# VH-VL binders against Nucleoside-triphosphatase THEP1, part 8

Target 1, 177 residues: Nucleoside-triphosphatase THEP1, of Natranaerobius thermophilus (b2a6v4)
Amino acid sequence: MTESNILLTGKPGIGKTTVIKRTVELLSCSSTGFYTREIKRGDPRVGFEIISLQTGERLPLAHTDFTTAEDRVGKYGVKAENLLGFLKEINEAMTSNKPQCLVIDEIGKMEFFTPGFHETVDKAFQSSYPLLATIMKKSHKFCDYLKNRGDTDVIEVTENNRDDLPEKLAKRIEEQL

## First folded at step 1 (VH-VL)

Design k02 (framework fv_cafelkibart)
Fold by ESMFold2-Fast, scan of step 1:
Structure k02 (fold): chain C 177 residues (1-177), chain A 120 residues (1-120), chain B 112 residues (1-112)
Amino acid sequence: as target 1 above (177 residues)
Amino acid sequence: EVQLVESGGGLVQPGGSLKLSCAASGFTFSDYAMNWVRQASGKGLEWVARIRSKANSYATYYADSVKDRFTISRDDSKNTLYLQMNNLKTEDTAVYYCARDEWGYYFDYWGQGTLVTVSS
Amino acid sequence: DIVMTQSPLSLPVTPGEPASISCRSSQSLLYSNGYNYLYWFLQKPGQSPQLLIYLGSNRASGVPDRFSGSGSGTAFTLKISRVEAEDVGVYYCMQALQTPLTFGQGTKLEIK
């Protein structure tokens, strides 16, 4: 009955990833998955990197320097294949019977280029493990399906709630473990 | 803009100690892994030590040549990286650089270096 | 430890001509994520090193397009399509697949 899947949405730059990181720091269990961070070099933003919660391994997801990339979003070339190892970690975690929280930051256009992404996300939502994820605000068939699931709580991150959310979300996740 | 400024180098006798500092500005220091790399006069580059961010439990790594003698540390509240060097040897004489790494992009910015001379 | 070997160690070049530097590793630098953890740096006389190429073939921001990196596994090449006077310095390759991070011996590029 209780929503076991937590989806954070909100405008770009509102602090969704900060909420994820602060929530994970408060958990007593391990977390498996990844979060996304902006890459800055002189000018404000030149790309995005993905960081493993398990290993701390970091790989670029998108960068303005990826001029030969097949997939693109705006000014960024996307190397979505860099998510493959992170998706494998999430898939393996779901079969390990290890108590943990699954983390996916973000369910969005760049990540959709990765083969197997939709399948891994669907499995994560159906799993017995608590899931903490961020999702793009823009309408998309797959995103709309995920947001409308009965086991999923969609929370918009705002300036008014972003500082309080980590403690509240951590308590909810701990209660599911 | 991104800036790394080393200090603390100087002349020290064999067996002595020095503590190097690297002051960072122009980026979110706490998000990056930091490294020390050294270069003896007329010689090549040698990696010395690495410290990861808080998200990676400040994990540290050392070259065998300095293991148990050098300690890398950081103070994120001061945006400063440190290298405590103990039991210094003449072969530790070099210019010491600090350099950052991120998402597989190693040493995209380096400091100007600080000279350490170990001599009697 | 992974050993990095560069050739040639000395490279005199006429301005406007191409230059090529080889870097070999004692074991594969290709990680399970599909990237080669191989980097190229240039140290100009009296200056700190600067990053030219990251993860095998990606040009660092601000680096002229006449520089390119190629290769995979244990064999890598840095190419300069048309050498300019400002390219003088020592070029180093480095592996970051595992600790200790290790550099090649360096290749000194000088103008004839």
Scores: ipSAE 0.005, ipTM 0.487, lowest interface PAE 14.6, mean pLDDT 86

Design k03 (framework fv_cafelkibart)
Fold by ESMFold2-Fast, scan of step 1:
Structure k03 (fold): chain C 177 residues (1-177), chain A 121 residues (1-121), chain B 112 residues (1-112)
Amino acid sequence: as target 1 above (177 residues)
Amino acid sequence: EVQLVESGGGLVQPGGSLKLSCAASGFTFSTYAMNWVRQASGKGLEWVARIRSKSNNYATYYADSVKDRFTISRDDSKNTLYLQMNNLKTEDTAVYYCTRGYDFESYFDYWGQGTLVTVSS
Amino acid sequence: DIVMTQSPLSLPVTPGEPASISCRSSQSLLHSNGYNYLYWFLQKPGQSPQLLIYLGSNRASGVPDRFSGSGSGTAFTLKISRVEAEDVGVYYCMQGLQTPYTFGQGTKLEIK
């Protein structure tokens, strides 16, 4: 028996990250992984940063000021190497003997530039640990593969369900622990 | 809530030294560039010094008026920014503000309340 | 050093009227990346400066929409569409293109 994986999808800005954060706050176990946050200068979004759930440390993933970056998504230069330490933490967690929830926010285009990202995600989906992740809504070969896995529940976050999801997801994760 | 709290100001004689501190909270201090800006009574703003984050090798920058006399530094483990001021002159008399920037940018989005440095005989 | 020049330096305004402040730089603040490295700050009496506008035209978080920044290269303008009592203070422009970062002299906005 493989633990079920929870994939949150939905339109940009719908509150997927808020659902993740609220859910992990309700868990009795530790959570290992990262979440992504917008970098704003006033109203305009100028980048994205990745934040560790364990330590609170953050590093920029993408920024409009990364003008010389080789990897790009839209107006953003991507420093995908900044994810390497976070992937290492997730890989180490999967060999741990302690109950925990793995968190990956987001499985998306920017993160795909990081060496080892696909491998770490595949291992997380196959692991005995519960996984709570967000995934881009747009069609993509790897994303479509993950969404169609038999051990994976895909949930679209909407204005109608986002307030109720954290309690429901926390209950499901606790039942897996 | 982002907070920056300066301390260490006071009265000092010309040629003396002071070390200012800025205690940061409400954000991940280690990832931001930090600045000192000063303002003499009834006068305008003058940028003093900048220090970048660890990812940019703690690079430091100074205004010519303070070069070789002032040293900006940081202790990321204590979320604290410092300004070591040596060989103080009467024209260094000002309120000293701690202010935050992104490491790629110098836009000063949050400022502390300031600490007064008075250099007088 | 890049020299920043503001005008006017004193700006008395009747509440509800528009106000406009000019800022000129001694060299272009337009970077090859397409951004103008110009910032506007407000210092209210007895308070620390606060960021109003960044990169020429973008409002900082919490800044009312009555404030707008415009311009490019060496000439910039801060506009307040309808001045309110809380807008009293000294306004500064700043260039962040290169060190040393430099400020204008400041414009004191007063209610008539």
Scores: ipSAE 0.000, ipTM 0.458, lowest interface PAE 17.2, mean pLDDT 86

Design k04 (framework fv_cafelkibart)
Fold by ESMFold2-Fast, scan of step 1:
Structure k04 (fold): chain C 177 residues (1-177), chain A 122 residues (1-122), chain B 112 residues (1-112)
Amino acid sequence: as target 1 above (177 residues)
Amino acid sequence: EVQLVESGGGLVQPGGSLKLSCAASGFTFSDSAMNWVRQASGKGLEWVARIRDKANSYATYYADSVKDRFTISRDDSKNTLYLQMNNLKTEDTAVYYCARDYESDYGYFDYWGQGTLVTVSS
Amino acid sequence: DIVMTQSPLSLPVTPGEPASISCRSSQSLLDSNGYNYLYWFLQKPGQSPQLLIYLGSNRASGVPDRFSGSGSGTAFTLKISRVEAEDVGVYYCMQALQTPYTFGQGTKLEIK
């Protein structure tokens, strides 16, 4: 079995998102999906935002100012509905007739609050398109299932490999197209 | 290999101006936040300024000691970070280092340049 | 601003002996995500600072296992289990929970 699904794990702040972004910049094909960034403005850390690889559109996923949000992780209110449009982009890409790489950063607790997230992720893993994703390190039923799939390669990002990974992953993804 | 090379330091009189540069190579500069940190002779480290990437609108942050006098900026097409220093004071005399945040925004200073010396004296 | 305080400021050690450096913050560096935004750096004589420990307890790449970071909230410790001659330099802690990022005043480790 070809391991067309690449899952990046690693400790917080190690640079998983940088590996994703540098990898997609090296690809000759289009990339569809999203990546996440920490929101920091000169105050204590205030949240996380999701950014479309296709459009550059940004929406907050979690923020300390979301005091009325039903879903919470720690001090952050989660606006999981903000991820719906990004999931739609991924679902539509999977019906595309063009070569592309799917990107999901991150498969984690905040994102699990979004209706349809599990279904979209499952479809992405089963798709013929290469998938590049980050996943939470902690044990979780769904995450453990994804990590143990025979078509999935789990790579831990470390200080030793993070600067070299983008070129290696880009070559691997290009060979799958 | 990651490299950060500072330049533009020198001797300047109080009230004068200098512009420092930091040339980056070996990583995707446009994805990283960048910092300036200074160190006066025989003294400790002092954080000066930070600039985020384009996705975060190049947001800038300054230490109170330099606010309204210093301007941090970047040119992603040249992989270069800048620090424009105006109205220089004797207290600004220090070695100035640039340091990268490896995009995590956790203040992860994993690489530093060699430093460039700024001397403010009459 | 968050104030960072180190002790001792001067640390003479005999090679092979353990060494310990304390760092205290004026407010908790433990974020709701469970991470302490505390970093340790070493500046060897005539060199730029280098990262030793990040997020409280994680060793940076290439850092020997004789170095360890511990602590949470407002009190942190950097330990060297057996000091070697190459460990000479000034050690700094830094908080990156909020801007302005602030450093401790530094601890100078010297061989006796």
Scores: ipSAE 0.000, ipTM 0.488, lowest interface PAE 13.7, mean pLDDT 85

Design k05 (framework fv_cafelkibart)
Fold by ESMFold2-Fast, scan of step 1:
Structure k05 (fold): chain C 177 residues (1-177), chain A 122 residues (1-122), chain B 112 residues (1-112)
Amino acid sequence: as target 1 above (177 residues)
Amino acid sequence: EVQLVESGGGLVQPGGSLKLSCAASGFTFSGSAMNWVRQASGKGLEWVARIRSKANSYATYYADSVKDRFTISRDDSKNTLYLQMNNLKTEDTAVYYCTREGDYEWSAFDIWGQGTLVTVSS
Amino acid sequence: DIVMTQSPLSLPVTPGEPASISCRSSQSLLHSNGYNYLYWFLQKPGQSPQLLIYLGSNRASGVPDRFSGSGSGTAFTLKISRVEAEDVGVYYCMQALETPYTFGQGTKLEIK
């Protein structure tokens, strides 16, 4: 229960996901959760996909082609239900007794449409496992609550620190295990 | 790198059984729906069966010609698709292809295996 | 079931000339999401089918720009602007709007 939670914030495109991926590569323990990747189709960004760190499973989270989607963020239609299986993996990991790091990339508007996302994230923050997550920079009631938790370290990713963060974060996570 | 490799074909008597396998590599198999398509010698393509991913509850679909005789299944831990064929008929003689229906619409049917020949003959 | 009908079934073409293949469906392949669930494949002699066009008009990865797909609803066309020797084979259209997925009967393209 005293384990530190690490929240990465920063400007869109600053490299938060790269910091996550590089950190996970340096860990000697397993990582459970997902990261988000932009979809490019020869044009400016057309969507986002979510990728399981445990299985490598990929599913679209948002796309400009999802024109009939009920949930939307900007120009993107959101298929939030595609995140359900990934949340199940995280929930199952939290009942496991094996050493591991939980990863959530990103805690943001698109993901909030998924039933149970709020609850899974809150439980992950309260868990004894180290958590490495990215979070949107803008103010939001739930995000502000997470950022203000006493067990949570909020780090802004910048051009000056992004190359050095992976090794520093990996060391911190290893020390918690 | 992205590959599908079928196996398990062979010669079988009418009324017999065969189990085909399709080994996937180079992509996230568990996220893709998978299909079996067959082709009799000198004839066109015929869709046989489909199985969806875990996110879609492994839902299965069959052509009427094979319903209740064939069973499509998958083992995501082994990246392998299966087709269990029972009560085989001479008209089931064909090359059987495995093809993916990827996580996006544009990645559908873009990768096919080499095919495995099933011959049902006395 | 949705019936797919191709024409012509045999297409002899002089190298360098254009070629056109038609595909008709017994009902609209246009989904409420705006996509036509129509696909074009080429099967070269002794080979597995390869995807040429997805969702009616989009060229698959690695497919030369001399290939194009057009149409919507129940009528679709595959065009080859300048036929090359490597284009020989059987062309199939397929609908994946609903199961059972169904193929056209195939169009055999041959060099004259």
Scores: ipSAE 0.000, ipTM 0.459, lowest interface PAE 15.8, mean pLDDT 86

Design k06 (framework fv_cafelkibart)
Fold by ESMFold2-Fast, scan of step 1:
Structure k06 (fold): chain C 177 residues (1-177), chain A 123 residues (1-123), chain B 112 residues (1-112)
Amino acid sequence: as target 1 above (177 residues)
Amino acid sequence: EVQLVESGGGLVQPGGSLKLSCAASGFTFSTYAMNWVRQASGKGLEWVARISSKANSYATYYADSVKDRFTISRDDSKNTLYLQMNNLKTEDTAVYYCARSEDYYDTGYFDLWGQGTLVTVSS
Amino acid sequence: DIVMTQSPLSLPVTPGEPASISCRSSQSLLHSNGYNYLYWFLQKPGQSPQLLIYLGSNRASGVPDRFSGSGSGTAFTLKISRVEAEDVGVYYCMQALQTPWTFGQGTKLEIK
């Protein structure tokens, strides 16, 4: 008995995205979705960008320079509309017959501003495709629902397991294909 | 490697002031919340103050016993935490530890501690 | 403020025997996110405290597997399956559910 949905949680900066990227590099199938990374200007963190696993296309999700943005998280203005194209790719992937792994990094506050985000996430969790996602640790009604699903395995990424997780997760995902 | 080192403790008269420092090394100091915890001789641990990281706007929190007398601050460019202690009382006599915690997820509250610095308040 | 109460306060143990320490909170430490905001620390003689267990039951990095944490809500237990000489010291539980963060009064584990 294997859970089809894998949710990674852990503290900011622990390496959740690195685990995602190393895992998908080991997969024989394609991966559809996105991952996020910090934007730095020299030393300080100034924002976050979203990057397509399929195409490498990147767009900013949040930035300190987005001073007129309606949606905000802390010091960052959020351009949630930039995630729309990535959600479309995930929705289209779920209607294909191609073997693939769905990837969502991150299910979190910034992404929740995007229209259709939680609908796409909910559909991904219910899909027959393997799902590898990161989720914010802080309590949120939708996140708590996802973490408590019977088909979902919640794994905390730590310094002790982050280097071993990619191989273990890739094996589990391959067994579901 | 990864460590916290306190300094600035000493003997001070009631009503006096001291400024404690905590130097961090071996990790990305700026991403962590930082705390001061004290321990009187032969007694238990008492949390004193906390300062969040820049991501949480350097929010500060204090125990009621020290509120308005102590000020916690940090200098991320120097990887250093501070505790400005004013109007000291004999009840403030303790070893003062700095301790690291997570800012958002709370998985590692006080997961790294310094060696402590002794503050003695007496006439 | 949440009050943390430990028992026993003094725990003499023969080497190789198990040890158990109880921690009770005046209010539930179980958050709606499913985590118990309870932590266990060990302070060895002459040393700084060190984290043993986080979020109720998770062992911190480098902590031997003979240490385990359990419980939920208002009642928690730290267990040592086989006490070793290096385990002597004072054990503290702590809640981080709400400010102010509060510690139990401590349990002194001694080898008899």
Scores: ipSAE 0.000, ipTM 0.462, lowest interface PAE 15.9, mean pLDDT 85

Design k08 (framework fv_cafelkibart)
Fold by ESMFold2-Fast, scan of step 1:
Structure k08 (fold): chain C 177 residues (1-177), chain A 121 residues (1-121), chain B 112 residues (1-112)
Amino acid sequence: as target 1 above (177 residues)
Amino acid sequence: EVQLVESGGGLVQPGGSLKLSCAASGFTFNTYAMNWVRQASGKGLEWVARIRSKANNYATYYADSVKDRFTISRDDSKNTLYLQMNNLKTEDTAVYYCARGFSYETWFDPWGQGTLVTVSS
Amino acid sequence: DIVMTQSPLSLPVTPGEPASISCRSSQSLLYSNGYNYLYWFLQKPGQSPQLLIYLGSNRASGVPDRFSGSGSGTAFTLKISRVEAEDVGVYYCMQALQTPYTFGQGTKLEIK
């Protein structure tokens, strides 16, 4: 098929990242990129961390304790620089000759503070490699551009489809390789 | 489209004053540190001043050559950066650029088109 | 203050040939977070400076892959694999590890 880029949307907490992780586990090829996980302190969400699919390295992207941070989203201070190494991994992967799936979780406001993020995302969408990414549901110029690309399939994750999506997406990505 | 547009340059006599402006558009201005950099004709780049965001209490930094004469400030409600230049000297003659930066990692992207300041009698 | 020293200051290159510019700092630019606070800029004739490389080795948005940055600590290199006519201009390295931020003297790349 022509739609090589898979872009997951959905409500916060619906399980977009779980779909990403389960899909990656089913793939026969390697996956390069990162996924994002909430940092919780009991009930309240206090931040977000980014985790490398290649190395397992994790760094905080945002936290309520980052009170002196230059960049902010709501109650969170954002350490956008912590995403730089992950973007480097994705950029390097796009020049390799090895079969792989690119993963970007999430394309959202916090990540937009990282210099080069928009360029890396745009290059990933244009690359020959299959791309599996999550994107914020809210309207934004860059997000709307990505959602409207002819090579991009936008799927809303819901309670009804989240358990079945990993197997379906893995098959689709394998067919592209 | 991310853009920085400087204005306010011109000809002034030694000892005079000028206030430069840098209008920002296409990004969330209030979350970024901002810089002023200058370049004399046919010469290299010289960093002048930096101001952090409100989250970092608008902390300011200056090159020794301009300390106590120049004041960097910002108006986040107008997405505008300023440089108040007092007691101008002939060696302050340069094109003045504004450039975006971060508090943890100074980036200097993008740069504005520059505004020329000429200090001469 | 951290002093930045570039070499060469003048670099005549035949089109299609590689070019290399060195930048040295008077103290290490490697911070405790693992990043080198070293940046490379290109100023084309009559234009504003534009970012080429950030944090030592990362290529900026829209910059062709013929440009690469390498090095760590006090020694850094900018390489152009095959020089094109549009690459003419003055190249500057800059450190942003501490204020005052300081630039190298600039390297003027010219087509011979």
Scores: ipSAE 0.000, ipTM 0.446, lowest interface PAE 18.9, mean pLDDT 85

Design k09 (framework fv_cafelkibart)
Fold by ESMFold2-Fast, scan of step 1:
Structure k09 (fold): chain C 177 residues (1-177), chain A 119 residues (1-119), chain B 112 residues (1-112)
Amino acid sequence: as target 1 above (177 residues)
Amino acid sequence: EVQLVESGGGLVQPGGSLKLSCAASGFTFSDYAMNWVRQASGKGLEWVARIRDKANSYATYYADSVKDRFTISRDDSKNTLYLQMNNLKTEDTAVYYCARDYDEGFDYWGQGTLVTVSS
Amino acid sequence: DIVMTQSPLSLPVTPGEPASISCRSSQSLLDSNGYNYLYWFLQKPGQSPQLLIYLGSNRASGVPDRFSGSGSGTAFTLKISRVEAEDVGVYYCMQALEYPYTFGQGTKLEIK
């Protein structure tokens, strides 16, 4: 098998982040990177925060309250600079030579505003480390390139597989260590 | 500084009515769903009602024990949450708290206002 | 309705010792979006409840790091690594996955 990079797709709300979190909980090695969570003011999505897997540090990535933000996606103002510290952690992990899984949740429009994001993602995909990431469904030149890489396994998360995926993915990642 | 101040509590006879208010300050009230939670003396917490923000059409939800008797409402122009309580029963005797929902859960609570239903 | 069950109901602790409170739900609180809709609150004597932990394991702003939440699905734990006198009060878990929102019975933490 040549597919060291696992890339999750799926409809909004299907549970891609849950699959990521449950998978990393099953790993014997450390995980370096971040995942994204919705911020709720009640039931609507009012924003997204980024959370470090290694430290638990969280910073807002996007929020409807960021009305003066220069970068925007839909109703959200984006503070893409908040992702810089998380990218630095991933870059440093790739030079550490410690057994670990890299995690990037999500490769999407909001994150593309961050300087160095494309470069860090490219390096992560080329690295010898297992990579577990989520990616936006919509067509985009960079995303399509990543999805079509020969070392990348694109898996659609569905109601039928989301509960079983964490154990299967953890096993695959462990086999690469 | 986020503040929630309840008022309108008091003594009322069974079958009577009372309207509680919760005055909010220190945040953009119109962006948050709001809740009422009550607590009878020496007892635990009981969720009463929730009202969502304008983006969610001010949708309302109620505990079964108060459905058809209580009405939660809000006036975003006055930064105020309300609970209209009709057909009050002795079992409704409690301290009533308003609570902000959930950027971080029920992250801020008011001081509470006591409602006593007694003949 | 989702039933929330706490144990123990009474927890006497010597200052400086650790304390642990369990909360169990009658059904999973883990939503498809990856969140456990479970919250922990502390009500100190004569005061309003205050949020300690949101979405299962996240410490609320201003809450000391000696408090931690863990668990997923139907089983959750609140831990205090070193109990202080100011921690006296009743601890409640709550679920907000489904209406009606429901609380546990409460755990009274007392200093020995």
Scores: ipSAE 0.006, ipTM 0.474, lowest interface PAE 12.1, mean pLDDT 85

Design k10 (framework fv_cafelkibart)
Fold by ESMFold2-Fast, scan of step 1:
Structure k10 (fold): chain C 177 residues (1-177), chain A 119 residues (1-119), chain B 112 residues (1-112)
Amino acid sequence: as target 1 above (177 residues)
Amino acid sequence: EVQLVESGGGLVQPGGSLKLSCAASGFTFSGSAMNWVRQASGKGLEWVARISSKANDYATYYADSVKDRFTISRDDSKNTLYLQMNNLKTEDTAVYYCTREYWDAFDIWGQGTLVTVSS
Amino acid sequence: DIVMTQSPLSLPVTPGEPASISCRSSQSLLHSNGYDYLYWFLQKPGQSPQLLIYLGSNRASGVPDRFSGSGSGTAFTLKISRVEAEDVGVYYCMQALETPYTFGQGTKLEIK
């Protein structure tokens, strides 16, 4: 059994997204998917945005200013529908027969509101394409299922390994191409 | 149509008061921070005041030149932003614009309302 | 307060030629989240200001691709690749990293 899926976990703010971005920069192939960035002005966190790895285009996922949003996590209103286009691209990539890495940052509560998210993630984990993803540390039925898959390597990002992980992960992903 | 419409400007004597309104339409007003920006005739833009959304506890911010004289407020049920201006000075003479601050963009501006402070 | 300084203040341009406006801040506008809280606006004669560029380099909706923003920290540039007659007006940079939000003096672009 090959472990084609790399799943990063770790405490909030440890640098999981930085590991993702640095790893993608080292790859010889295309990457399809998104990463998440915190939106911040002054002291209070105001939201999160999702950014395309392919185009650099960004859309808000959650913001304190989304006061009429139907879905919420803590103080944030969630515009989970903004993730639909990225999920469509990931689904299409899995049928393209083009060498590429799938990227999902993050598998977490906010993203779970998006119709089709669980299905797309499940397909990505089952696909022959390398998958590089981040996942929330807190226990959740779907997250625990993903972490316990036999084809999935769960790596905790720490201060001690975060600077070295990008080169190691890029090498592993390229070996799967 | 996404729109901001200012009103309430006019002529007032030094030391007087005026209350400006900015009516929002075509978007969810309650979800955005709002700003007042002014411009004296032939001069540049000057930021006046900001009020955050309810999610950020309606926090207010002011330029030093207007602190303690101007009060920014909002009524989300009426989709309206206000600027209460007290103890007006001749240097407050300007066109006053309201502008939406949404996801770190100042993307919608009103047409402006003229305030003239003259004896 | 953060002071914003623009140059030039007057910019006569021949139609079809490129134009460039500089904006300097008295302290870095780069937030720890990776964004420069710098904005570019255009005010056409008799009109309200309109947003051109937000967060340093992002073009606002409806803005032609001949406009681009670049720079980081304390030094920023607005470029117009081919100036057209409708580009006439006063250009302002603004910082929104901290209150009070502050504008540059403005750059008046005129056709020569």
Scores: ipSAE 0.013, ipTM 0.599, lowest interface PAE 7.7, mean pLDDT 88

